VH-VL binders against Protein archease. Designs and how they scored, part 1

Scores and structures below are computed, not measured.

Target 1, 141 residues: Protein archease, of Thermoplasma acidophilum (q9hkc1)
Amino acid sequence: MDSDDNRTLSYEVVDHESDIGVIVYGKTYEELFSNAVYAMADLIVDVSRLKENRKMHEVITGKTPEDIMVNLLSRVLFYLDTYYILYYRITSKYSDGELDAYFYGSEIPEGIEYRNVIKAVTYSDLAVKPEEGYAKIIFDL
Unless a header shows other numbers, all headers, positions and changes below count from the first letter of the chain; antibody chains are not in Kabat numbers.
F, E and O are the ipSAE of ESMFold2-Fast, ESMFold2 and OpenDDE, as the mean of both directions, binder to target and target to binder. V2 is 0.75 times the mean of E and O plus 0.25 times the DockQ between their complexes.
[cut] marks letters that were taken out.
Atom coordinates printed by the task and the answers are left out, and those that the model quotes come from them; centres of patches stay.

## First folded at step 8 (VH-VL; framework fv_relatlimab)

Design s1 (from a5 with heavy chain G31D, light chain S31R)
Fold by ESMFold2-Fast, scan of step 8:
Structure s1 (fold): chain C 141 residues (1-141), chain A 122 residues (1-122), chain B 107 residues (1-107)
Amino acid sequence: as target 1 above (141 residues)
Amino acid sequence: QVQLQQWGAGLLKPSETLSLTCAVYGGSFRDYYWNWIRQPPGKGLEWIGEISHSDSTYSNPSLKSRVTLSLDTSKNQFSLKLRSVTAADTAVYYCAREDLTIRGVYTPFDYWGQGTLVTVSS
Amino acid sequence: EIVLTQSPATLSLSPGERATLSCRASQSIYRYLAWYQQKPGQAPRLLIYDASNRATGIPARFSGSGSGTDFTLTISSLEPEDFAVYYCQQEDNWPYTFGQGTNLEIK
């Protein structure tokens, strides 16, 4: 199925010397996690050039929302690096220290231009604060 | 030990709405997609659409404007409504489970309901 | 949509013989193909997924092969209960599609 969603980007790029970060906005944990997945994917490639043809389900666990954010985004990077599938949209439910997530994305087309090569999600200045309407995530390049 | 049991109206007149329900026993909605597939008499299989526990849906473009999929977690049921039926909608309708792996590899329709014959005639 | 073409439409064989059923996709689906068996009055039964993996409880005489656009289901030595209609199904993209079926009948 094609993704023809005209989404408004809900993130801001934060420049660092040897890394890159984003600030994403949302009022719920689910919105912040969803917007973080999209923002990271959009930093890697132009997501508007992709069409959804892959899906999966995974429960992401962690002691804190920050742990869940790192684990969630790290799983997205794992599938990209291992299988050449970029998941850039999720629907999810957050409860009791777990995120029940359904992922949607696509196989990376051969010859697509990478905007950035993200190697890891960091805990540096990591914040997940729906009560303040934002999350901040920094990535290693 | 997963079992799917389905029911609904078998005889319809043109313009009516088809309504079918599938009950899931022995399984969780969280790990799967839940699908409807139909088979006109003497013909092959046609995928209708899917729904997840998070209420994400995809439907066959040929049917999308007429299809409504819903899920009732409290009853362990999911349902299909197909509006404005015609004789072309006469088919055996099946519900089916689709298992997803975390590797991006799908396991297809591993458990099916028994089927419900829907006949649309004047 | 991805079109799957199965051949032959009908295959007439005797018990003990080897059956080979073909499924061709209109575009590459990598290995994302499943095979189902359907007997009259019954729901389809999953045989093979991911082109070559046998589903739980499926006898070893059933095997699948292929990738890209050309796929094969093989039954190494037919048993009487194997005479049925067989469908292939692609898992690569929405909408999911099925082939038109191959009817495996007794000669």
Scores: ipSAE 0.172, ipTM 0.691, lowest interface PAE 4.4, mean pLDDT 87

Design s10 (from a5 with heavy chain S28T, light chain E91H)
Fold by ESMFold2-Fast, scan of step 8:
Structure s10 (fold): chain C 141 residues (1-141), chain A 122 residues (1-122), chain B 107 residues (1-107)
Amino acid sequence: as target 1 above (141 residues)
Amino acid sequence: QVQLQQWGAGLLKPSETLSLTCAVYGGTFRGYYWNWIRQPPGKGLEWIGEISHSDSTYSNPSLKSRVTLSLDTSKNQFSLKLRSVTAADTAVYYCAREDLTIRGVYTPFDYWGQGTLVTVSS
Amino acid sequence: EIVLTQSPATLSLSPGERATLSCRASQSIYSYLAWYQQKPGQAPRLLIYDASNRATGIPARFSGSGSGTDFTLTISSLEPEDFAVYYCQQHDNWPYTFGQGTNLEIK
């Protein structure tokens, strides 16, 4: 089963010297976290070539929304690097310094081309601002 | 221990909407997926769909256009609505839990409701 | 969708004998295969998940094996309570699908 309800997410790629960044849009913390996961995944591979067949649950904690964003995206990179599973869609509930997140993704096909090798999520220019409708994240290549 | 109790309409006419509810006792919605599975009389099992605490849903493509899944944390219950029923929807319907607590290893459908027989006829 | 084919459709054995039930997938599902037992008028009961892990409370006589496309449920020495219908189920891809069942009946 393919998810026909996958929304077309809008994000902008921004230059940042020796790294790459994205600006994602959303009105809630949950939307910004979800859109950031998709944007990062789409920078790694062409997500349109993937079909969801893996899922998991994890509670992401942090002292600030920025910490939660770094921890969330770092967990996605961990699963890719350790298990060769790319989670590119989440649904979540944000409260009390934690994100209750359900992840959807797929195993990376052997023949897929990597667009970028993202080594880490950075705090450089990091912003998570649902009241202003955006989040900005910079990645280390 | 966890227990699932379900209820809903048992006899429907064609074109009506099937509505079933499953209450969760002794457990929380968080960390799990909550599923509906059905079994037509004398036949095997068919997966209908899943819902999470964050309202993420996945439904069987054969039923997706007619299925609505919902979850109410205040009542500790989750529900299935299946619209435009026909005689082919006659089945015992089960709710069931899927455990995602252990990363990389998970337990599908470890607790089931008692089942609700739904008959679609006049 | 992934099709699961169980064999045999009916298996007639006596208490004390070993039962071997097969489930074959139309494509590789790695180890994402579960086994359930269903008795008349009851909901299915999870026996095995992830091909070989025994669910909580399930007796040691039940074991699962296999990977890829070929899977086996073994009951090492049948007890009278084990005569039931057994279903395999894949949890590798949506939609989740079940085999058609093997009816384990007393001779």
Scores: ipSAE 0.668, ipTM 0.855, lowest interface PAE 1.4, mean pLDDT 90

Design s11 (from a5 with heavy chain S52D, light chain E91S)
Fold by ESMFold2-Fast, scan of step 8:
Structure s11 (fold): chain C 141 residues (1-141), chain A 122 residues (1-122), chain B 107 residues (1-107)
Amino acid sequence: as target 1 above (141 residues)
Amino acid sequence: QVQLQQWGAGLLKPSETLSLTCAVYGGSFRGYYWNWIRQPPGKGLEWIGEIDHSDSTYSNPSLKSRVTLSLDTSKNQFSLKLRSVTAADTAVYYCAREDLTIRGVYTPFDYWGQGTLVTVSS
Amino acid sequence: EIVLTQSPATLSLSPGERATLSCRASQSIYSYLAWYQQKPGQAPRLLIYDASNRATGIPARFSGSGSGTDFTLTISSLEPEDFAVYYCQQSDNWPYTFGQGTNLEIK
């Protein structure tokens, strides 16, 4: 990779009895979406143990930024569950109603420990607020 | 129909910077990866690097410190700069498009530029 | 990096014969392998991707097979225009790498 991207992203975990959530930070929609993908992936496995060797492209659509967040993270879960590939980094261009996203990730190595099994992305307390510098997402375990 | 057309400096001295440009006709950058590949005279193909529409790049580690990839959406062009060239960089250089599928499986280089011979000599 | 080894280096055959070209990877690459044809003075042309899928416009006589480390390109009945250099290429890991090529020449 030849980018200036800082891949050591910070996020806060909100642990609940039957769910888990994250707060991610960013000043743009693109930053919040990117940081949410990384945070969710890092909740599933230790992403620092992965080496990117898979990529793909998809346009994520939705009526609201919240819909796009749910759809984006749900696509990441779909690829993991269906193809055994965890995408943990994206680069993207946001415009109203769509996110043009380029995904980077890895096959899950044999013997890696799963931290959590995330079943779904929820709308509970969902917030995508670049003007306030954060997004909050809650996952169903 | 997609067509790639490339151009750039063909004759260089050691230590100079190689600069090549590839224009995309009949298509857009969105949804694809854009690559540079080279072929020294009488030898096989060597992948140089790739760039996506969001400016994320990967480069061959053997060349990474010398490679800069860029993309100009307003001109529908992408470019390669290779610094500090030596005679070992003499090759035909190709630009190429790489297509993806939703499954993470992708079609490698489906469209290629015509090639540009770059000669590095004293 | 993943090394691809093609064999034979040169294959001499006549039109009408079957050609079988091999590509071996230094480690498993699943099905992330493509085949290209290159004629003198021309850019490579994509023939096969994902080990066995024929690219658009490629004649049915071209087929690919294999998975893991061992891959084959087969041309069922050679036409005069098929005499060219063939390269395999993996996209399982960065950097992407190519085999050294097989020169298919007329006998």
Scores: ipSAE 0.722, ipTM 0.871, lowest interface PAE 1.2, mean pLDDT 90

Design s12 (from a5 with heavy chain S52D, light chain S31R)
Fold by ESMFold2-Fast, scan of step 8:
Structure s12 (fold): chain C 141 residues (1-141), chain A 122 residues (1-122), chain B 107 residues (1-107)
Amino acid sequence: as target 1 above (141 residues)
Amino acid sequence: QVQLQQWGAGLLKPSETLSLTCAVYGGSFRGYYWNWIRQPPGKGLEWIGEIDHSDSTYSNPSLKSRVTLSLDTSKNQFSLKLRSVTAADTAVYYCAREDLTIRGVYTPFDYWGQGTLVTVSS
Amino acid sequence: EIVLTQSPATLSLSPGERATLSCRASQSIYRYLAWYQQKPGQAPRLLIYDASNRATGIPARFSGSGSGTDFTLTISSLEPEDFAVYYCQQEDNWPYTFGQGTNLEIK
């Protein structure tokens, strides 16, 4: 995929003064979690410049879908900051309290341009609502 | 102790579809990647593809769209279908498990099936 | 596609000798290299992963070293059961690839 228009269909950017947010679309928890991972990654670098060559598995837990979203995206940031691997695609199975997640991504190439430095995932105005077809997430820059 | 047992058709004619199944005993699909690898007679190993528990797959581009991987959690089995076979697909086929640690430490094919010889001839 | 080249193709040694097997990658694969042993009629057996980590149940005489493009499998003192074909394998990039193998045979 080299089309910017297709990326726009997956998420929308919501700008705030010291923050940046996304709205992602999907019909299921799994779709919303997957689209949120992609959107956050694409805010960090141009994902279309990356080719998958890294994978991992992790079970993400939380008391609510909102907790799972924060924990999931925080794990992605942890792997980027600690190992210089950006996971930008997941496939998963969601059951109450657990997201069985399979992560796919790549090492960050030297010299790639960073679009944003995301420091944290926030609970501010956080929504995960597959019944309404969307999730909204705000990040600290 | 984890064991992989595999089975499937041994003799095929050109253009037919190869179908192999691998059963996992003493373990779960969750947390691992499940692979098919083949070895033509007298040659080295060739990776075919992988599937994870959420049904995401990668396949070797050299095999193009001929590969279909599937996983059946209720039977604790995963399967390979390779369509439009030719004599070049004659090989011993292996299923294998792959594990990865959360720290990025690579732990590759740690358990293998016994192998299935597939011969493609007219 | 990453190409792995093993050398020598055949290594002829006696029990008690040290064996050194080489694997060279066409580009840097960091430490994402494994070694396998295969005996006739059997599936491959994992020996070493992440370049230098010994797999469960593998005797201490087996060791791996290297990073980047040059890797070595060493067997410090050959036992009769060690005569087999050895393969290296990379997981730095899809598709995963194997070397062509080194046949370790009895002199």
Scores: ipSAE 0.723, ipTM 0.869, lowest interface PAE 1.2, mean pLDDT 89

Design s13 (from a5 with heavy chain H53Y, light chain Y96F)
Fold by ESMFold2-Fast, scan of step 8:
Order: C-alpha cells, then structure tokens, then sequence
Structure s13 (fold): chain C 141 residues (1-141), chain A 122 residues (1-122), chain B 107 residues (1-107)
C-alpha cells in the first residue's frame, strides 16, 4: 500500500437544524466528489486511523451533478452498512451523466469509535458548483 | 478479445533505469487495474504495482522509491520505470490486467503480456 | 505483508490421479485468493479466483476451496497437460503476494 497520505482536505462542518452538513472545496467536479467522499467518511470515523486495503470500481450515474453526488455518497453508505467497508478516497473521471469512479477504503476495525451515524444523504441545500469552488451536502443523522 | 503486448530494453547495467511498455488491444483501460509483476529466473512471482484509468497507483513498498507507473490513453498503453537497477532486478517482467466486479469481488490477473526478460549485469 | 506458504513444494503423481495443493496465509484473507498455472517459458494462467470461482475456459476438473488462512486447489483427475507449476496469490491487502509455488510433476 502507498498510504501515509497525511493530506488535509479543505472542508468545513456546518450545523443544519437537527442534521449535520459539510462544505467541501475544489475547482473540478472530480475534486468536489472526491472531497465529499472523504468529508463524509471523516464525519463517520477518524479516517486517519484507517489503512486502505479495499478497492472497487463503479460507474455512478445521475441526471445532474447533484444527483451524482447523492448517488455516490449513498453508495459509500451502502457499502459501510452492508459490508462494513468504508470507502474514503476516490479517483474519478466525470462526464455528463456519469462518474467513472475508483474507490479506496478499508474494513472498519473492531472497537473504532463512530463520530456520527449517518443515515442518509439529503437534497436539502445541496449544491455542486465547481465554478464557485465548492459543494455543500447535508446528512441525516 | 483482449491482448497485452509488451516491449522494452532487455539488457541493463547497474544504476540504469529499466523502462517497459505494455500495449492493450481489444479493450479499454476503463473499469480495470493495470499491473506489473516480475519473476527472477527459477523463482516465484513478485507484484510490482498497479495503475487505474484515473491514474491512481499502488506500488510494492519494497520497490516504491524506485517505481514510476504511467498510463497513456491516447496510445492505449501503460508503462513501468524502475530506477537504480541492480543484479537483483534481473527477472522476466509481465504486464497484466486486473478485473474488478461491482461487488468488490476481485477477478485477479486475467490477461497477461508475453513477458520481457530484463538482465542486469556489469 | 501477507506471506503465502504452499505445500508440498513438489507433488509427483500420475495421469488420472487426484491432485491436492495447499496454500496457507499468515493471516486471514477471507476468500481473496487466486490460483495460477505456469508452464516453462509462458506467462501464468488464471485458474481460480475468489478462492472457488473458475476463470473462463478452465476445465471443471479444477476446483478451489477454503477461506480465512487455509486454501486448497484440487484437480480431480490429472491430464498430461496439467503438469506445471501452480501459484496461489492473495488480493486481500497491498502488496499483493504470491506463494512460492508447487511443482506438479509426472511420477
């Protein structure tokens, strides 16, 4: 493994009523999607305690970039809830209607503390705006 | 069908850089990982590293400082550079495709190049 | 790194006999194990992946079993073309590693 990536992603946690949200920063669709995956994962557990040992490929489709964001993050939650694998890094290529994504993550270690239990990704205040340098996502707890 | 063909310099002196290229015919890079594996004469197989269509790489930690992997979609080929070679790098080098199912079930190295013998001697 | 140990190093059998080849991992790798066949001068050929799934075009006489740390490749009735070196390989964790091989030879 090429791990020991101590890069700090540019994102901010925001309060939103009874939920939790993030603002992630980036100048491309690929960067915003990647940073959103990491931010959500980091809200769930301390990602710095994980070591990548799982990978997969999936094409994420959607009518809009916002749909692709919801579908992408929902797939990450699905793998965590179903298989106890948290994918916290992606590399991808974006084109209209689809994101060709390569996922990297790990099994959740026994005894790791969950920071938050995220139930779902919402469309509330959802924005994916690379021209403005940000995306905003709100999660149901 | 998918076919991998490889080429590169076969004779090197210690300290030189090994450079190998693998061309992919009958398929695309998308949806797969592209690997290099080597086999010293009379010994077993050693994984060198992988690269994806999105340019993500992993390399064997024992070789990581010397390995560079690259992918050229316009030529439909991917390449290995291994710096500062020694006699211990003498091996047959193979390129190989790794298929990955959506469920995370791995089909490992399903197609291989023909192999390239690299000899490092003074 | 995960170490794979294959046994026996050499297995001498006759055509028509059953071959059983073992691969043991230094830690649990679930089912993330593949088997390859290699003949002299050739690239390895994928036989089995995910411990028990036959690759496309592989005859039914080849089967894989096991999970966790202990894995087996079985050839139910050897044919002359089956005498070769066999390698196991894990994909549970980077770096991917191979066993040292079992040489299946004619008795």
Amino acid sequence: as target 1 above (141 residues)
Amino acid sequence: QVQLQQWGAGLLKPSETLSLTCAVYGGSFRGYYWNWIRQPPGKGLEWIGEISYSDSTYSNPSLKSRVTLSLDTSKNQFSLKLRSVTAADTAVYYCAREDLTIRGVYTPFDYWGQGTLVTVSS
Amino acid sequence: EIVLTQSPATLSLSPGERATLSCRASQSIYSYLAWYQQKPGQAPRLLIYDASNRATGIPARFSGSGSGTDFTLTISSLEPEDFAVYYCQQEDNWPFTFGQGTNLEIK
Scores: ipSAE 0.643, ipTM 0.846, lowest interface PAE 1.5, mean pLDDT 89

Design s14 (from a5 with heavy chain H53Y, light chain D50E)
Fold by ESMFold2-Fast, scan of step 8:
Structure s14 (fold): chain C 141 residues (1-141), chain A 122 residues (1-122), chain B 107 residues (1-107)
Amino acid sequence: as target 1 above (141 residues)
Amino acid sequence: QVQLQQWGAGLLKPSETLSLTCAVYGGSFRGYYWNWIRQPPGKGLEWIGEISYSDSTYSNPSLKSRVTLSLDTSKNQFSLKLRSVTAADTAVYYCAREDLTIRGVYTPFDYWGQGTLVTVSS
Amino acid sequence: EIVLTQSPATLSLSPGERATLSCRASQSIYSYLAWYQQKPGQAPRLLIYEASNRATGIPARFSGSGSGTDFTLTISSLEPEDFAVYYCQQEDNWPYTFGQGTNLEIK
């Protein structure tokens, strides 16, 4: 079982006619990336219905924190679309244009209801600002 | 070549905290999971828990909340603390590395420490 | 938790013979199964991972097969150094679990 089961996620949903967005909160790059992964996953399905049984490691690279955010969330969508595994929790170390990320998630169980079909992560109004305690991400539905 | 060397207290009394350390030589913590596994005398293997470079942990629920795993990148060591020991915790304790294959599938426990016998006796 | 059951508990054979060891899972674990060899006084040694892939340095006489709930470790022609305890282990779900072991002993 998950020994870090006390996780709580702070995020707000930003509605738009053809898009959906989130504002996530955190004091560090690692917290913002982690909370963004969870928020996106929670927009796709009710993550409280999932039980972790898959893990993964990947180094996410990018020239800016914004690039790393897009690349990270895009990798989560790739694993869902390709392997039918939704990674909804990460822990990571951020340094020098790299995010060393450990992913945790599950195979999508039978009968689970999808809340949204997210097609892509966008650069629209994208912000990753740990000094201000937040990140904002908008998704294409 | 990667080598794991472990040490810690060998003799404990009931209620004490077991503390073991594993040093990693010839390798980095990045990209791997670092595990503790134990084996009571004459019995099989029991997985205790894992820790990653990013400090994420999983522990065996049969050990309840007694397990604490930690990782010190400056010393290239990772550690196990097991609180409130009883005679049932008498075992050889091993540290071990877990890797991902090129396909992203696990290569479990490819390198092991030498083992540390822990005896809990009044 | 996923329970792994190994059979037989003890297998008595002579050098040169073929050994087949079984591991059955209480539920499907796909191919997330590994095999280990343990000699007295030593740490376990990884033999097979992902049900059928031989670990680095493991002789070709060792092979693994199976998927889902039924898995087999085969040693095609036993060498004297192969007499040891063998464990299977699953990584499909936490907590990771091991079988109870098969003791391969000389006849």
Scores: ipSAE 0.723, ipTM 0.863, lowest interface PAE 1.0, mean pLDDT 90

Design s17 (from a5 with heavy chain S56D, light chain Y96R)
Fold by ESMFold2-Fast, scan of step 8:
Structure s17 (fold): chain C 141 residues (1-141), chain A 122 residues (1-122), chain B 107 residues (1-107)
Amino acid sequence: as target 1 above (141 residues)
Amino acid sequence: QVQLQQWGAGLLKPSETLSLTCAVYGGSFRGYYWNWIRQPPGKGLEWIGEISHSDDTYSNPSLKSRVTLSLDTSKNQFSLKLRSVTAADTAVYYCAREDLTIRGVYTPFDYWGQGTLVTVSS
Amino acid sequence: EIVLTQSPATLSLSPGERATLSCRASQSIYSYLAWYQQKPGQAPRLLIYDASNRATGIPARFSGSGSGTDFTLTISSLEPEDFAVYYCQQEDNWPRTFGQGTNLEIK
């Protein structure tokens, strides 16, 4: 069973000059990381046009939740740029210092329109605050 | 070495729930996917479903909502429940591990349980 | 779902001969194909994954090739213990599917 089918409404878009950002909602670290991956992917292409057929596992490490967020989203961008696979859903287990993550996604179809070309995840105004129910991430275009 | 051992009820009547458990020895759930596969007598293999350490599941649509997969890290076990069985569910049931290597190249079903024969008859 | 068709259904050979087993997919699965051996009363044993990579402990006489829709398992010189049923299996899409099997029998 797909555990994440109903999370498409868990983010808001924030536009800034030469960048774009999202606010994602969730009550746990795992939920915020999962919703951030989906939000970034949906900013890149229309995820509703994709069907999951690729999966992988990776442990994401970092000194802070903010570091883990940057590293996690940067790994997603790496797989897209290197292998043409967009991972848009994760399930994970968070412990301080690491995120044990299972990624699900698909190959990017030829001729798909990119909504945005995201060059990097930034630390600008970055927040990961499950106790306040949100995370905020800004991307370089 | 990793070893999978399975057990559960072997004889069922139509409409009952099949319950099977697979214990993992010599390995961790982390980093792997844990599968159930069945084989009706004299026929080929049919994939039932998978569960990860993060409790995410995929199941075969042909089995509809009858499948429930669960994972218990404290006991190092994962389980299959298949509801509303019929004679068509008679098969040897196997648990199996799937390893995902870096870069998305993965080893499917590298270790298997011994199999459990489940017979559904009136 | 992706359908895998194996041929021949039965292959009768003698020890020392070369065996060639085929698996065809209903659509391209890239290299996401594995091969298994199953002996009576036993669980399947992984032989080949990602079309051509030999699993740990599998003898060098076993090899796999192919991509897209057409795949082959080759046993270069049959040993007595190689007579078994062989299944191919795809990892390109959910649900995961298997071929119907090829029975390799001793002549």
Scores: ipSAE 0.660, ipTM 0.854, lowest interface PAE 1.4, mean pLDDT 90

Design s18 (from a5 with heavy chain S56D, light chain S31D)
Fold by ESMFold2-Fast, scan of step 8:
Structure s18 (fold): chain C 141 residues (1-141), chain A 122 residues (1-122), chain B 107 residues (1-107)
Amino acid sequence: as target 1 above (141 residues)
Amino acid sequence: QVQLQQWGAGLLKPSETLSLTCAVYGGSFRGYYWNWIRQPPGKGLEWIGEISHSDDTYSNPSLKSRVTLSLDTSKNQFSLKLRSVTAADTAVYYCAREDLTIRGVYTPFDYWGQGTLVTVSS
Amino acid sequence: EIVLTQSPATLSLSPGERATLSCRASQSIYDYLAWYQQKPGQAPRLLIYDASNRATGIPARFSGSGSGTDFTLTISSLEPEDFAVYYCQQEDNWPYTFGQGTNLEIK
């Protein structure tokens, strides 16, 4: 375990019996949303094995930052389940009520090992707190 | 109805910087990618690069980073600068829009500008 | 970069005949391939995207097929206005690349 490796981590895994969660770090809404997308993707497969060659755009809406987080991550799961494309990076602009997001990712290669099968994003203990430097998300396996 | 109209300097000397602008009418920049493609006389098409509303860019490595792309949402215009031109840069230059499909994939170039002939001669 | 090879370079046919144009990719691009038509003095016109989907306003006589590395554009019955240069283009990877073109000329 290298200390420098820990310092470069954008997320921390919290493992509960039948669920899995992440804590992601960032000082802006955009950083927290971006790091949450990466963390969830990295829980599904080893993202370092993927290339970036797929892109799309979507405006994610919600009444709260927590709603936007659930909707954002749910859209990523939708594209994986429906089109077999895993988006693992976003660039975005946040304003109250919407996240204007460009998504980047790749097709899932045949024969790649899945680390986890994530069924849903939950509201359980969900927090999106850039002023406190973190977001916490729990996934249903 | 979307239309692209382009303009810029048509005659350049070697080492100068090519500057072209494309104006978008009847649409917004959000949700699309905005591209430059060129075609030397009597030859095929070569992709130059793309820019999005979030200022994400990618350009063709064969141009050795001579490409600068920019987007001005207040004027509904996007622009290409290509520095250190040579006779090999003589071509018709096109701007083009790239749209996204419902499948979660991008479509190729659905709307094109009229083209601008750029001649580089000493 | 992904290289697209079109064949034949020139195809000479008469109105009413069926045209088949080929495009081969140097590696698998799934179905991320488009076809364009270009007439002299004009910008290219999108015909087919995502290998087989016809663009808005494109006549039903144009069809695309293929996946992976081998793709075909078919014109079922040539009209006089179809004689033009045709380009394939991939959007699987940056940089985006075009084939060299097939010139469809009247016999």
Scores: ipSAE 0.505, ipTM 0.795, lowest interface PAE 1.9, mean pLDDT 88

Design s19 (from a5 with heavy chain S56E, light chain E91Y)
Fold by ESMFold2-Fast, scan of step 8:
Structure s19 (fold): chain C 141 residues (1-141), chain A 122 residues (1-122), chain B 107 residues (1-107)
Amino acid sequence: as target 1 above (141 residues)
Amino acid sequence: QVQLQQWGAGLLKPSETLSLTCAVYGGSFRGYYWNWIRQPPGKGLEWIGEISHSDETYSNPSLKSRVTLSLDTSKNQFSLKLRSVTAADTAVYYCAREDLTIRGVYTPFDYWGQGTLVTVSS
Amino acid sequence: EIVLTQSPATLSLSPGERATLSCRASQSIYSYLAWYQQKPGQAPRLLIYDASNRATGIPARFSGSGSGTDFTLTISSLEPEDFAVYYCQQYDNWPYTFGQGTNLEIK
């Protein structure tokens, strides 16, 4: 593989009684979307145990960056639930209303331990603020 | 219909940098991966690497990081640079498209360039 | 890297006969396997992808089968234009790899 696997991703976990959330950091929309995908995936399983061997492309649309974030992460959950593939890295180009995203991930190995079962991405306290260097996302368990 | 046409220097000396360009007609870079494959005379096919419209690349580890892939959306072209060539790099080089099928399934190399013979000799 | 081994290296047959070409992977690649035809002086042509799906414009006499490690390309009744080199290719893992080829030649 040509891609550098030694990437550092900054996120913080926000624990609720029935929910879990993350704060991810980045200076661009593309960075925030990429870091949110990784953070959610890392909450589901230990992504360090996975080797990239799956890829796909999808255009994620939305009226706001917040809508695009919900739709993006919801697509990741859809592929996990439907195809048993966890996409945990994306590269993308953001333009108003569209995220042109290339996804990278892997099949979930048999017998891997799930850290959390995430049912949905919520709009609760959702923020996507590259000008302030962060995004905040809360997940429904 | 989609067509790929390629060009570049055909004769090189050892230690030089190979530079090839592939032009895409009748299509967009978006939603596809753009690949280089080579074939030494009388031998089989070897994958060199891929680039997406998001500028993400993967290349064959056997080429020892000598590969640089780029794309230029304004010219509708993508390019291969292979540095520090040797006689072992003599081959026909092909560019090719990889189509991403809906639902996370993808179709390999459905359109190919015509090929460019690159000869490395002293 | 995943190694693909094709057999036979050369297959000599006559028009009208059935051709069966094999490709074996060093590890399971599910169904992420494609078949290509290459004629002298030409780029390869995609025949089959996802082990068994015919590419657009490929005649019905070409079919693919298999999963995991063992794959087969079948040409049910050879036409003169079918005599060519055939390559299998996996796209399950990077780097993508090709088999060494089977030369289908006229008897």
Scores: ipSAE 0.552, ipTM 0.833, lowest interface PAE 2.0, mean pLDDT 89

